# VHH binders against q9p7d3: the designs that were tried, part 2

Target 1, 295 residues: q9p7d3
Amino acid sequence: MSVITQAQEIPTVAANPDFNYEGDPIIIQLCDRDTVFELSRDQLLGLPESILMCLFPRGLLLDYEIQECQLTQRPLIFQTADFDPSLLQYILNYFQMAENRTANDEIALSPPPPSFPGKCGIILLKEDIEFFILPPISPTTNIAIEVSPNDLLKLKQRVAQRLLQQKKIFDCLHLENSTSEGSAEKNLVRMLCYSGFHEDDEWKRRIQEPHRACITSVTLTNLDFSADQGPVSDPEYFPVYHKLLLFWQKPARKCWWDSSTSITYNGIEFATWVRRVWTLELAVLGANTYETAAV
Below, E stands for the ipSAE of ESMFold2; O stands for the ipSAE of OpenDDE; V2 stands for 0.75 times the mean of E and O plus 0.25 times the DockQ between their complexes.

## First folded at step 1 (VHH)

Design a08 (framework vhh_7aqx_2)
Fold by ESMFold2-Fast, scan of step 1:
Structure a08 (fold): chain B 295 residues (1-295), chain A 123 residues (1-123)
Amino acid sequence: as target 1 above (295 residues)
Amino acid sequence: QVQLQESGGGLVQAGGSLRLSCTTSGRTFSSYAFSWFRQAPGEEREFVGAINSGGGSTDYADSVKGRFTISRDNAKNTFYLQMNSLKTEDTAVYYCAAHPLYESWDLDEYDYWGQGTQVTVSS
């Protein structure tokens, strides 16, 4: 699913006929940062969907924004969600280098074969978190303790704050409780680390609401070589993207309930159940072609 | 029941630093969560930062994130607000607050308040 929406053409928009929006750069300003990037329209639309979803989680009405800027005769400036500026710069440099090589190459690059040798991937790891707070049942009446909607909202916010203080992406897997080196959780961490994540990586973006949160982390991986020279390099994991796709095709591994958190309110202990859903998306990069795969 | 008293307020130049302290009376300091709030002239009292009873969890208003740090010293029954890179808009009366159960940015959650200390940041 594309997060860039091309709105239906609005024929009555007034614009300066001499202004060239095709030639003017699009300015991207990262949320809550002074960091600014200048992109062509082709560069922006050529970004992998995983990156576009991170930058524009609610989508981008590019045609609408262009028309509004034409009417006001100003450059296109987009505010994005929070994103790592170093990672974005690396991605933009990669695409620019690929385009420059194509332009200066004496031999045109062929369309990619059914299997894609020499590819890089963009991996988006997303966790959707939904909070459920259960009031305790009175032992005398066998009825749940009544909590106002406003108080329930406040309790959910407190639980969310505590949960999101675990900044490292793998903390939620409780690896310290796994004694087997072949556990599913440890295998997942090894696959992700082999692909470009590090064991101490932190969530890069957070969207928080009273009853749910969304946190994400993005990395660039080399599908031919380990992008991260982690402590374990295993030839069995090549090609990495096939192993990741196969692993994440198991629905049972994508969702779990976390009941390890509780909260005390007005002297009463409330149990918390958190529904946690991990989604892994891989966008495969090529000479002039981008493919996205959701798992 | 707990009583709170702020100290450390004063006049400071923009870009400077200031450390506020809040001392508490009582034997259960380690079980309380603490917050700092501020109120500029003519404005409503607003949240600044919070620290939970265990000291491992902190929260801050967006306007002060990266500049202010809240901490606690259970041995001294005191908690602190370290204010760095001060701006003129940080000028306000700063209040400390305590809650026996959890930290919160919501004024209505707190039963125990200090009397306030003035912080003035000049350009």
Scores: ipSAE 0.000, ipTM 0.093, lowest interface PAE 22.0, mean pLDDT 65

Design a09 (framework vhh_7aqx_2; at its last look DockQ between E and O 0.14; V2 from the best seeds 0.00; counts 0 for: pae E 11.6 > 2, placed apart)
Fold by OpenDDE, look of step 2:
Structure a09 (fold): chain B 295 residues (1-295), chain A 124 residues (1-124)
Amino acid sequence: as target 1 above (295 residues)
Amino acid sequence: QVQLQESGGGLVQAGGSLRLSCTTSGFTFSDYYFSWFRQAPGEEREFVGAISSSGSTIDYADSVKGRFTISRDNAKNTFYLQMNSLKTEDTAVYYCAATDLYWDSTSPYEYDYWGQGTQVTVSS
């Protein structure tokens, strides 16, 4: 499995931290496919970078757009790239809920990490699955077996359904096969568990992309900053925790292939290849890139 | 119209035997993969066993392995579940299922057609 790499990308959504909000919060209408979302400037800027990259792959000069809208007296409407509205709704709701909890002091502020005093962290884990079905080779002709378009569609649909039913996040890592406690997969799981995940956790959202052999899944969790009080007996606890902080607005990605599954149709076995891409990111509520330059 | 119909269920004492049949119609029997599932009250539907279209591959749940046998008769468009050494925990509604496309034979989601089920009750 490939090592998790961090992509240092330029912020997708650029804003001026000194932008003066005089008056009512600026409301943004975000058009995502056939759904319109309303959110504030801060809400938009507070989204994980990885999500913003999906929504605005070409970037967004937010403050510029706001100014233009104000000058033209037009509503502030942004068109997003193709992104599943249910996923976005889940993310937005989660962040809103987290904000509300923070505001109500319901979250026992464990000593926030020094880098984000009084702030709430949210961990985003996203999976993109792309799957490929390979026709078998005829032993007699040494040519790939021909599959009708309808049959191929059925095959793809079945594979998609199977993947949609695989809800457990960590099952794909085959941890049972890992012989070393220091394996990359185990370290990844450990890190995520220290972030607030559990080994048996399931994807909170898992959807099939329209007209694509692709499954996208997302789950969010609150970062437990009280982890500093973790078992003193685990020397790996602190190092793992600090690694999570490195993912703030810098999503880490892991890509690997899985060919362990085949599908049979009309007595013929087809090989299925699955490419998995995981994205891990830390989002901090109320914090932006400009406020935490010291990290 | 595709139809699957279970038969052979009933009351039997522990240690006894039953043979369930699933009669099918509306599709080419020889092209389909068949399975048995069961569901006890308050429990989820669980895989019992499956047989491939050719009959060359037969799978069983660990709980029934060595006691249950699945077979098929293409001439009769029927496949069977022979249940021997029945236990009280085998009490359930048994369902037959069919599919011509599968990934995991143990997953109920892989099956396109289902019977209505037949009750099997094993008394102590």
Scores: ipSAE 0.014, ipTM 0.316, lowest interface PAE 7.7, mean pLDDT 82
Fold by ESMFold2-Fast, scan of step 1:
Parts: structure tokens; sequence; C-alpha cells
Structure a09 (fold): chain B 295 residues (1-295), chain A 124 residues (1-124)
């Protein structure tokens, strides 16, 4: 139902060339935050789709907003959903650094998919944790132990700390317990390693909200569409590369439950159930201009 | 040469059962993830169910949970879809699919190998 609308109706020009005249910035204000971001239209539309969906969960009709602002003679300012400013800054900085490196190298790049790779690809992995603390059953009454609000807050803080001690991306998969190379967990590791991650990689940004029993973690890595690989029309030569292209502009999600964490508080052991949602997305630098040209 | 071949489709009355089989050749069966997809006339191909290479992870579409069961037999290089309590809405061409690597088991684009499809028609 929520739709982020690009300039699909006018593929070779800006949706509103008068508004974007001389490169007027788009102002982003995060809900319930004092932080303001200034982005170009290309920077905004170049953000991973999964991030745009977080910022604009009810959708963003960019062409409509541009028209509305010109009609009312107001600056283009968007109030987003609640999002951590340090996570957004990390993402924006990463994309900017990748663009700067490409420009400084003055690399002659091929267009992104569907043509031969020569473009810089960026893989985003985002983890959303929501955890639930399960009070134990009293052996004498067969009723769950009641926890005060203050004690519950302390339990949430301890669970969050324990989860954050799992610094590596793949710690949550408990690979040491897998008996075969073809397990679902090992397949996830293979896919992520083919995306540019390494088994010992750590999360780059982690934000915790203990009161809500939530943790959000993000990491980005480069997928270099190297010209050294040469143009090949045979997908069997680059099977993983072709599969990674399926994630371009369409985030993939995985959700599972992890019950391996427990906390001892006042001599009582509390079990936890952790819901983990992983979002994987491939973004290609400059792809927004080619997307509009391809239609 | 990799091949997937469905069998077991046909005409059945509502409330009935069918068992679909997908026989495979040309690869190491135990290394692969398998799924079933279906396509009704005028609709897109939709996910039905998937089973991991180890057999320990099984996923179903909400519309078939409790009625359909996916299983695999590594010794026979075959995997199955047991369809119980069939409804007229289950009428579709059913496809088997295989891949050794995926992120999203419900996406048809993740699968490297596909069968030709078998027609299932459920009458009232």
Amino acid sequence: as target 1 above (295 residues)
Amino acid sequence: QVQLQESGGGLVQAGGSLRLSCTTSGFTFSDYYFSWFRQAPGEEREFVGAISSSGSTIDYADSVKGRFTISRDNAKNTFYLQMNSLKTEDTAVYYCAATDLYWDSTSPYEYDYWGQGTQVTVSS
C-alpha cells in the first residue's frame, strides 16, 4: 500500500525541473529528533529501498510533494518516521565516500544492470531485534513469577547488554551447533560472504532501546563490479553475481526466533525469546539515473 | 544435465487429496533446497512451500498451512507435496524448483532449476 514514487513518468528529466533548478536541497526532519538532513533528489532516491521504507512507511509521493511545494512557494521539507540519526548518518556517509572514491579515481564505469558490471555496488545488511523476557514458573504455585516495572527495566537492560556482547554479525547463527554444510544457517553465511562480508565481521552501528526491548544494527560493504572479470553472457560463470542482482532495489528479508539467551537476576533464571529480522539489499551507485532511462 | 520432473497432478474433487512428486537428476540432491510454486490462470507464480537441504527448515504459504506437507527423500532423489483438503482455489499449474543458494525461499527468482509444471484441477 505504501509507495515510494520515483520520476517514472518523466524518465530522462527531473520530475519538476524548476524545483531542482540550481540543485535546491530536500530537507529531511526525523520525527521526534532535533536532527535535520539536507539531501539532493538523487541522494534521497539513491538510498536503499529498505531505508526509504523506514523513513516513509506511509509512502512518499515525491513528484506530488515537489508540485505542492512549488504551488505553495514553500521549501521541500519532509517529516519522516522515527529513525536513529546516527544510523542514517552512517548510511549517508558510506554512500558519499563510495561516490567520492569513484569520482577521484575517474574510473570509466559501465552502466549498472542490465549491462556489464563496472559500477560500485553497496550491500546493506540491517538487523532488527525485538526480545521478550519470560518469567519462570514457580515450582510451589505453578504460576509465573511477577516482576516489578523497575526490575523489568533492569532485566531488559541486562538482556540488551548480553545481546550486544555478540559483536560479530554471525554470532547469532550458532554455526558451531550445525552438523552439515548445507544447513540453512550456513547457507545464510555463504550468501552474505558472497555479498562481500567476512565471517569475523562486526556490526558497524548498533542502537539499543532497552525500554522497548529493541536493538537495530546496520553494516554496509562494497561489492566491486570489477572490469577485470570481463563481459560474460553466461550466468554460470557468475552465478552469485546474478543472484545478487535480484536484490537490486528489492530488499530481501529473513525472520527467525532465537531462544538461546538467558539472564540470572536475584538468583532467578529468566529465559528470553529473541525475534531477529535481517534485511539484505543491493544498491548500485548511479543506478537511479539508469532506472529512469531504462523505462 | 540438470532436470526436474513433476508427476501426480490431475483432476480431483474438493476435499480430496493428491501427492505431487518431483524427480531430479544431474546434481547432488542432498546439497539442494527445494520448493513448490503454483500459477493459476491470469495470476503470477506464487510460493507454496520450501524444504532446506538438511530437511530441518520447512516453510509454507499461509494459504496452505495445515493442509499441505512438503518432504524429501534423498535416497530416491525425489521430493514431494502432499495436498490434503483440496479447495477449488488450489487449482493451478504446480512447479517444482531447486537451488543450492538463496536468501529468500519465497522468491521464484532465487531458484536455478525448474520443472515443466503439472496441472492440478479441483472441481466442486
Scores: ipSAE 0.012, ipTM 0.410, lowest interface PAE 8.1, mean pLDDT 75
Fold by ESMFold2, look of step 2:
Structure a09 (fold): chain B 295 residues (1-295), chain A 124 residues (1-124)
Amino acid sequence: as target 1 above (295 residues)
Amino acid sequence: QVQLQESGGGLVQAGGSLRLSCTTSGFTFSDYYFSWFRQAPGEEREFVGAISSSGSTIDYADSVKGRFTISRDNAKNTFYLQMNSLKTEDTAVYYCAATDLYWDSTSPYEYDYWGQGTQVTVSS
């Protein structure tokens, strides 16, 4: 049974809280494939660390770049790594809507308690799949079976179609493989269901990446404080949002290979290898100070 | 058009045996994985067992392991379930199912084609 662990991380986008930029908000342009996104410095820094890692896998010295742009009068434009623009748009829209709600002081049914370090929480769940189809060794010639590029493409499309049909967020964690109600995966799902998810929730976005045999899935939801009231008779009840704060800017990842399937072609089974990375992160809007990893 | 048809169901006394058959047409039989599922009234479909397209991988539910045997005959395009030492809890409608790819052989959502089902009733 795989264990979900939290890895120590160095912040992807480095920023200095002591820097003060007077005047109009600094506007950053992100070039993501064929799409340009505009956002402020604070909007960029407010994105989940797991998303920033996808956009800037080599890191970004943001305040250094801002100051260099001001000194050299060059535009403040960054090229992102290869990340699907429809996913980035979904994420940016979600955070914009949440920011608008908190800025307008909309009354929520269950606002965050005073001990929560911000005005709202957003839970990110993400799955990254990479899959491979391996030609087998022929039993008669003892060499790899030759498959035309067209047939290989058809096999890859069939595998991708099947993986896309597996839409339920929690199915990939193989919850039925645990004989204990205390397994890490079952406890994680239980925690998330007290926080705004349902056991049968489907990915809000699930997209095959072009030419990479990759599928990326993302779901964002608001942290729901109303279900986390605890029993009156348990004075040691530890609210679920306290557990989720462990993942604030420190995403939890589970990485594994699912190599237990195959696809047939001309009566011969081709091994199908699937690598999955499942990610949980909490984002907090309206926090008093941004946080970075200790140096 | 792909077709699957179960046969061999009926009434049997506890401790008895039955052999179910799933006859297939409209596809290349050797390209498909086959599974048996069963469904008691008011319950979800339960995995019974599966066999790979080559016949090299066979899997059984724990509740039937040692009593049930799955096999396939590519020459006859037929997939079998031999049920021995039957118990009253084995009473259900039995379905055969087929797909060219599954991740979780026990999940009915991964199977593209289904038969109409055959009733198996085990009396004491």
Scores: ipSAE 0.000, ipTM 0.319, lowest interface PAE 11.6, mean pLDDT 79
ESMFold2 (binder alone), look of step 2: mean pLDDT 79; pTM 0.807

Design a10 (framework vhh_7aqx_2)
Fold by ESMFold2-Fast, scan of step 1:
Structure a10 (fold): chain B 295 residues (1-295), chain A 123 residues (1-123)
Amino acid sequence: as target 1 above (295 residues)
Amino acid sequence: QVQLQESGGGLVQAGGSLRLSCTTSGFTFSSYAFSWFRQAPGEEREFVGAISYSGGSTDYADSVKGRFTISRDNAKNTFYLQMNSLKTEDTAVYYCAAEYSDLFYTPSSYDYWGQGTQVTVSS
């Protein structure tokens, strides 16, 4: 899935004379974790759309819960989908630091050009890994070898640890095995590096859930307008920030199956298959929005 | 001179199938990512599906996922959209599009466009 067919619904807080929509906190509780976050309306709505969709996969439900809580419960508490607390905290901290620098007119890593509608750009790159462990088929019985739940968990933990050894963002693209300078993978890395990433950058936050055979990795970077000059050999090149502006506030996704490999456990070789989903999004701070707020 | 030309559109009954083709010329086909977009009367162009330069990744709009398949043939400089289990809501003009980068799937991000081919799904 590279494009969301349903637009993200921005919650409109119901009018309530006792609720200060500017100052009263919005409390979100992560599903099944007892973890709560206190956010201002601006902090919540300032989160990247891709993150808001993870937290509130049914956008209409957030509006419904806002209205119900206004009538029955204080403070206002929203139940979210399951999300890692440390990952959410990393995102919130990054945006808070960027907002503080922007508000104080401190030196930006790259000042925005006049054509950019905001004061600062933040690029979110998220990778969702789902991996599959396939037991070999017995040559005698022609049936897959059964693995106990405890051994399967240990296998999942070992596969997750091996995947986490790929510390650099671009390790999964296997650039060293590319036979062409103009490959799709090299072009993608070049584009991201012109936007603020570096070829040797590592993921900033990585969360593993071995029981579910998944890993979520996130890194945030400041958009670098000065580095986005493009290669002289590519006359069809558009600066990345121009493409991000045209794709403004909509996450872009890329999904692929990584190369198959194997893992040995107790003398048995298991095939491993990895599905990767990349989400790329530009969040603009201090931007004029085309969204009209209800009075 | 860059050209993209769609073919394979037409009238089909709900539940039927169609295969759209987009034949290209004027650029190095293997260096481009390709997408299909559609536009119903009075609506904006919306994304349908995409295929990367290498053919190693594909993406689809939720409304067509599981029903439509995009593919490419570098030897023929042509890419395709196989449409199965068609619904009346799939009625639209279908456009093929090409871009140097396969990461951004919005109409304004694409370098080249075809003229469109009409698909009509009757009940």
Scores: ipSAE 0.000, ipTM 0.139, lowest interface PAE 16.3, mean pLDDT 73

Design a11 (framework vhh_7aqx_2)
Fold by ESMFold2-Fast, scan of step 1:
Structure a11 (fold): chain B 295 residues (1-295), chain A 125 residues (1-125)
Amino acid sequence: as target 1 above (295 residues)
Amino acid sequence: QVQLQESGGGLVQAGGSLRLSCTTSGRTFSSYAFSWFRQAPGEEREFVGAISGSGGSTDYADSVKGRFTISRDNAKNTFYLQMNSLKTEDTAVYYCAADWSPYGLLEYSDEYDYWGQGTQVTVSS
């Protein structure tokens, strides 16, 4: 089919003609914040995959972005998803200390900021959502109702909006497994809460497309019982921590189908099938000998 | 290793009560979740009730809820099943089970590593 070329309003950006794209720092700007972080290419690429996934949930093609800036004479400023500035600063400080370490020096873990006492690990909780819409079968003709591509797109947008109205991280686990108080799902929530999440925590960032969404949350946790901060003497914390280490050694993933949702569009009820995938990832920031002990 | 031994089974009339005991030896008692299962001839093992390692959580099968109570005594390394308002349908061999799950309740028989030998409970009309 023929493509019609339409006039497009080009965003006006201030050009800076004097950049050294090989040596100039990369500037990371957190979404909807005035907070910026200045870092080298090596510092950016050296971040844990869990942190990179949170900052760039759609992925980061760094060489491509640098070339685009070079061609348009723009500064190296990249927009990220929303992130806790104190947590990002702590992470960057840790890796800067590690970079300046000699081969014979031990890494001295700097204390976490006051908002994250006694923690030296990062947990990423991610939910990937994919949804499918089934047109109903007409009771009169026994044939599936035909929907225009434009109407189908609007329906998918409404489904995405409904799915993203869920705010609390753990509500979907409680709703799915409304069984005993000691269920496997309740134990998972308890484990995550001892690791730095709270039962009322809300998703930090969401990305939506007509048929897919991605939502994430991160926290710090204490993986070192020799640390002078944290609940190392709490016997309830110890078994929960041990279970967390077991998840590190196993794929920490939960996948299920949610078919309970329907949506009305132009007087017609459509059933939705939603594939929901939870992924847990742990990145360790400090020296940790527990990995050797967990045989 | 943990060893489990049931006691307290026997013959009782419908509407009566029995208390089953399970005594444990070996590994630290407080580190285990405990449960009771039962099995009638020709049937698979059925979950009856469970108590968490912390003692703060209990769960019961719908068929026994409100009639049976599970409890533990950490000082005696023993846990119990108090059975009230017994019915002829409660006739079975009762097994106690344990696994390392201090915060969890395990509802499926394949999730338990340690089992007792069983004790017969017969409820007459």
Scores: ipSAE 0.000, ipTM 0.101, lowest interface PAE 20.5, mean pLDDT 64

Design a12 (framework vhh_7aqx_2)
Fold by ESMFold2-Fast, scan of step 1:
Structure a12 (fold): chain B 295 residues (1-295), chain A 125 residues (1-125)
Amino acid sequence: as target 1 above (295 residues)
Amino acid sequence: QVQLQESGGGLVQAGGSLRLSCTTSGFTFSSYEFSWFRQAPGEEREFVGAISWSGGSTDYADSVKGRFTISRDNAKNTFYLQMNSLKTEDTAVYYCAAQTGFEYWLPSEDDYDYWGQGTQVTVSS
């Protein structure tokens, strides 16, 4: 896709400019930061849609911006929404490494099934946490206990640190509390593990926004086409990865509230309500399924 | 312009049968998973059944398992819900839905990309 838009953005202008920027990098500058990234057009447009929506929440009319810069003789510099530089660098590095391995050593990645020759998949799992601290109610006055602004900041820092200490991806699903093998949480973990994750995997990047009471976590893995092949005798069985291949242009999203975290501060226990949003997306890299490897 | 349109609803006596159809347009039918949901008066919307893109996997709510069968016809861009041994408690508005979501084992109405307008099924005693 050459253009990224939101529902309220204007449609891409139907111009047919004859221009070529294959040799010119696109510069993106993260909002309110000195950090800039130089990307090719292919690198920018190859980013997962969920990440592009975070960087350009109002949409990006790439072809329009290129035309404007060419006409005004300006470099291609795009301002993004606020985004953590280390998260973006991790994502960019992972995709570049995967592209290099696919081009030079496809066998180092999970081989694609015969129906998708020359392709490999990358699964992005992103977690957005927003947490809220609830002061306890006094049993004698039935009124919430007052907390000073400075103590509230310390409480937010303590909650964030407690949440960051939950290093494993699946800890937040509290599988130890599930009594059924068919539970929703266990089925989700099994699906993700069939796709390339392992039950003890850890988040690769976790970033705290101290004053917003927010944490963003990201991990990527290579899709394992060899996992979950199903019964060999069932021609109608399709592995979970076949379903994930249908997502490569649309992220899947799950939201829930987690009240399991509490903290003790100055002898008082504070309840925490955590809103967790998981975004799961599959990116497919490599040659067209019709590409022949004869040379 | 993605559209899902239900048909086949109506009034039927307990123990009877009905077949619902959902005709789709505006997307690649063979690439989607399809589901039926229902909503009885004064109740929340509940899952009824689902069929995978290949047709090789189906799932049903415990309340309808053994009585209802979901199927698809890729050549007609249509999928079906065959309802047998109908009970008065099956009275509801039935909705068809389509998705590419990864949680077909954990169907939630929030997971579905496209929805039909609904068709009324009334089962008399």
Scores: ipSAE 0.000, ipTM 0.140, lowest interface PAE 15.7, mean pLDDT 71

Design a13 (framework vhh_7aqx_2)
Fold by ESMFold2-Fast, scan of step 1:
Structure a13 (fold): chain B 295 residues (1-295), chain A 123 residues (1-123)
Amino acid sequence: as target 1 above (295 residues)
Amino acid sequence: QVQLQESGGGLVQAGGSLRLSCTTSGFTFSSYAFSWFRQAPGEEREFVGAISWSGDSTDYADSVKGRFTISRDNAKNTFYLQMNSLKTEDTAVYYCAADRYDYLWTESGYDYWGQGTQVTVSS
């Protein structure tokens, strides 16, 4: 696998009868960025469905796209929606390391049970933050205070920096405010900890896009099948992999609004609202190609 | 012209029920996610519940889970908050808000807000 994460001018594409549509890599171009990734078919189809939906929001039927390129004698170059190159690289590297470990078959720390459809499970937890800055209404004019584009960008950068200070994955769930051990949030944390996460885990990759007032955070972990047995005393324990397999074609998602935060800039207080979207997905390494081809 | 208008607020006894409506005009309703917020006197505005643009996802504040239900009716350009088992601490001005739910959205801030409707829960 050749992955080019640094900006590179996209090659001029010309008809070439020497293209091998069955063995040559697929080239992924991230929107209008000069960043190019070269992926095997297995690498592309092995990406989590939630990531494929981000890259190809209108869907991707890879066999049909390859066939059309072959019939029209075009190279396998697919343009995606906008996506951060360093985030995609982190995901690809993680899956490659997992593939290498399973291929070597030396130390399966948690070998999959016979009922599991692949060689290993990788759990993706992604958080998409969108934050909204409301200018205050002037008491004199009863009209919202106008902010210059440069000052708005600085405000967005300050809000993003404050949000990034919450480094631990589970900080945003405010578990200390729940009085019930059986709360949905506590149950979610417990399930994730049974599967390979720890309560003090931090996000592995965080990308801020200040112009868009958004932050994307991702962490990946190998599914721990031994931990996913739950405690022997829990009669209602439902293994995380079984739950996630019910959503194999659709990532599990939770959307909520975090408490408003105010920031002061040039003597003016701005209210901020934060929308958080969590995406939880089980990616199965070694799953049948056909089952993962549709998005 | 863009408008969000709340209705259905009022006075209700603890344990009672109330249904809030937010009627919208001036934009493509089906392209937007909707939320309810509330603000008690002297408190900051807090999130109550949200529904995605597709209607497939909903979320609620812990204090209202199991008691409140958010829903939308695209044919009527209206969305709702059904409030059951009301408590005195639910007393607040309730605001509806509309936000574009789109992975490619580059704008910041809520697109539209209503003027608010008072809900008072007596003991």
Scores: ipSAE 0.000, ipTM 0.114, lowest interface PAE 18.4, mean pLDDT 74

Design a14 (framework vhh_7aqx_2)
Fold by ESMFold2-Fast, scan of step 1:
Structure a14 (fold): chain B 295 residues (1-295), chain A 124 residues (1-124)
Amino acid sequence: as target 1 above (295 residues)
Amino acid sequence: QVQLQESGGGLVQAGGSLRLSCTTSGLTFSSYAFSWFRQAPGEEREFVGAISWSGGSTDYADSVKGRFTISRDNAKNTFYLQMNSLKTEDTAVYYCAASEDLPYYFGSDQYDYWGQGTQVTVSS
């Protein structure tokens, strides 16, 4: 299945009165980790679309599964794709905290303008790194040097640690190598800095899976409306929130190969290649969904 | 910029009680989960207890379950470890730590900020 249950979908009548659709927890079990999360319907469907796509790459038929669980009187449990539990908890905590603030009508220091459809915005930036270690070709045999599984694991751990030393979010864009002020990378960083990021910001959560040669990093930030107002605001970027709502509300992705580097291990130089995928998404909280549903 | 400062450590008789405090500055207190760790001389640092950002969930090491209680006071930017029925094996330097998550996975103790530690000594 490639379908994802729409957030506004509401079942009409349940056959089993023992299951409370809105009160009973939905259990998600992270693949291969023996870790489970108990969520409300609203918490699950309130996750960013990009995260739901990661958890349920084959799609999520929530209302169908609820109906089946009500008929069979079993707990509602979803098996997910592999995802780090600390990363998921960070995302859930951030969104729950923001939902609680908007539900309680807490006054923001930078309130949204009347044209913004919600009470706050949250920007998700996620980076997926996969790296490749290429053994050198022997000059005498013209065949790649064979690496033991134990040495390969140590190499992967060493490469991952080197990549984690890049703590600042924007360092991987290598802005200093751009010869143009109008480069796509410089424009992206400028837009993000007008919306809530700082040029020196560091990733909030980073996890490494050395056996799979991958690193996942996530940071969440509140959309800052103050940059759109005042005599020092850049008129070419105003209103930045309109650009985010129109072009970036649905997940946007950028994929590139980072420059190849070398790592020396046991006196042998190995080439390393890095693939980076960025996912950027704006979530709007506290919106009157009835008034905005027509878009 | 960010600082965690422990207080309330000291000497106590076995069977007694102590309450540790960790005061934080430079972070948004309500956004963070907090934990206590301890380290005895010659031992590795071990997890003691954790409290979620909302205060709605707590977790404890098996060695302290039923004896220790972790709590938080968002108005004071401070969180606590109430230690009851203390044993000589509870003697250690106690550290407070802050993260945006609870440690849900055994051996994944990745915390953003740490205190400098406070000594707790339990006499026989």
Scores: ipSAE 0.000, ipTM 0.105, lowest interface PAE 20.1, mean pLDDT 74

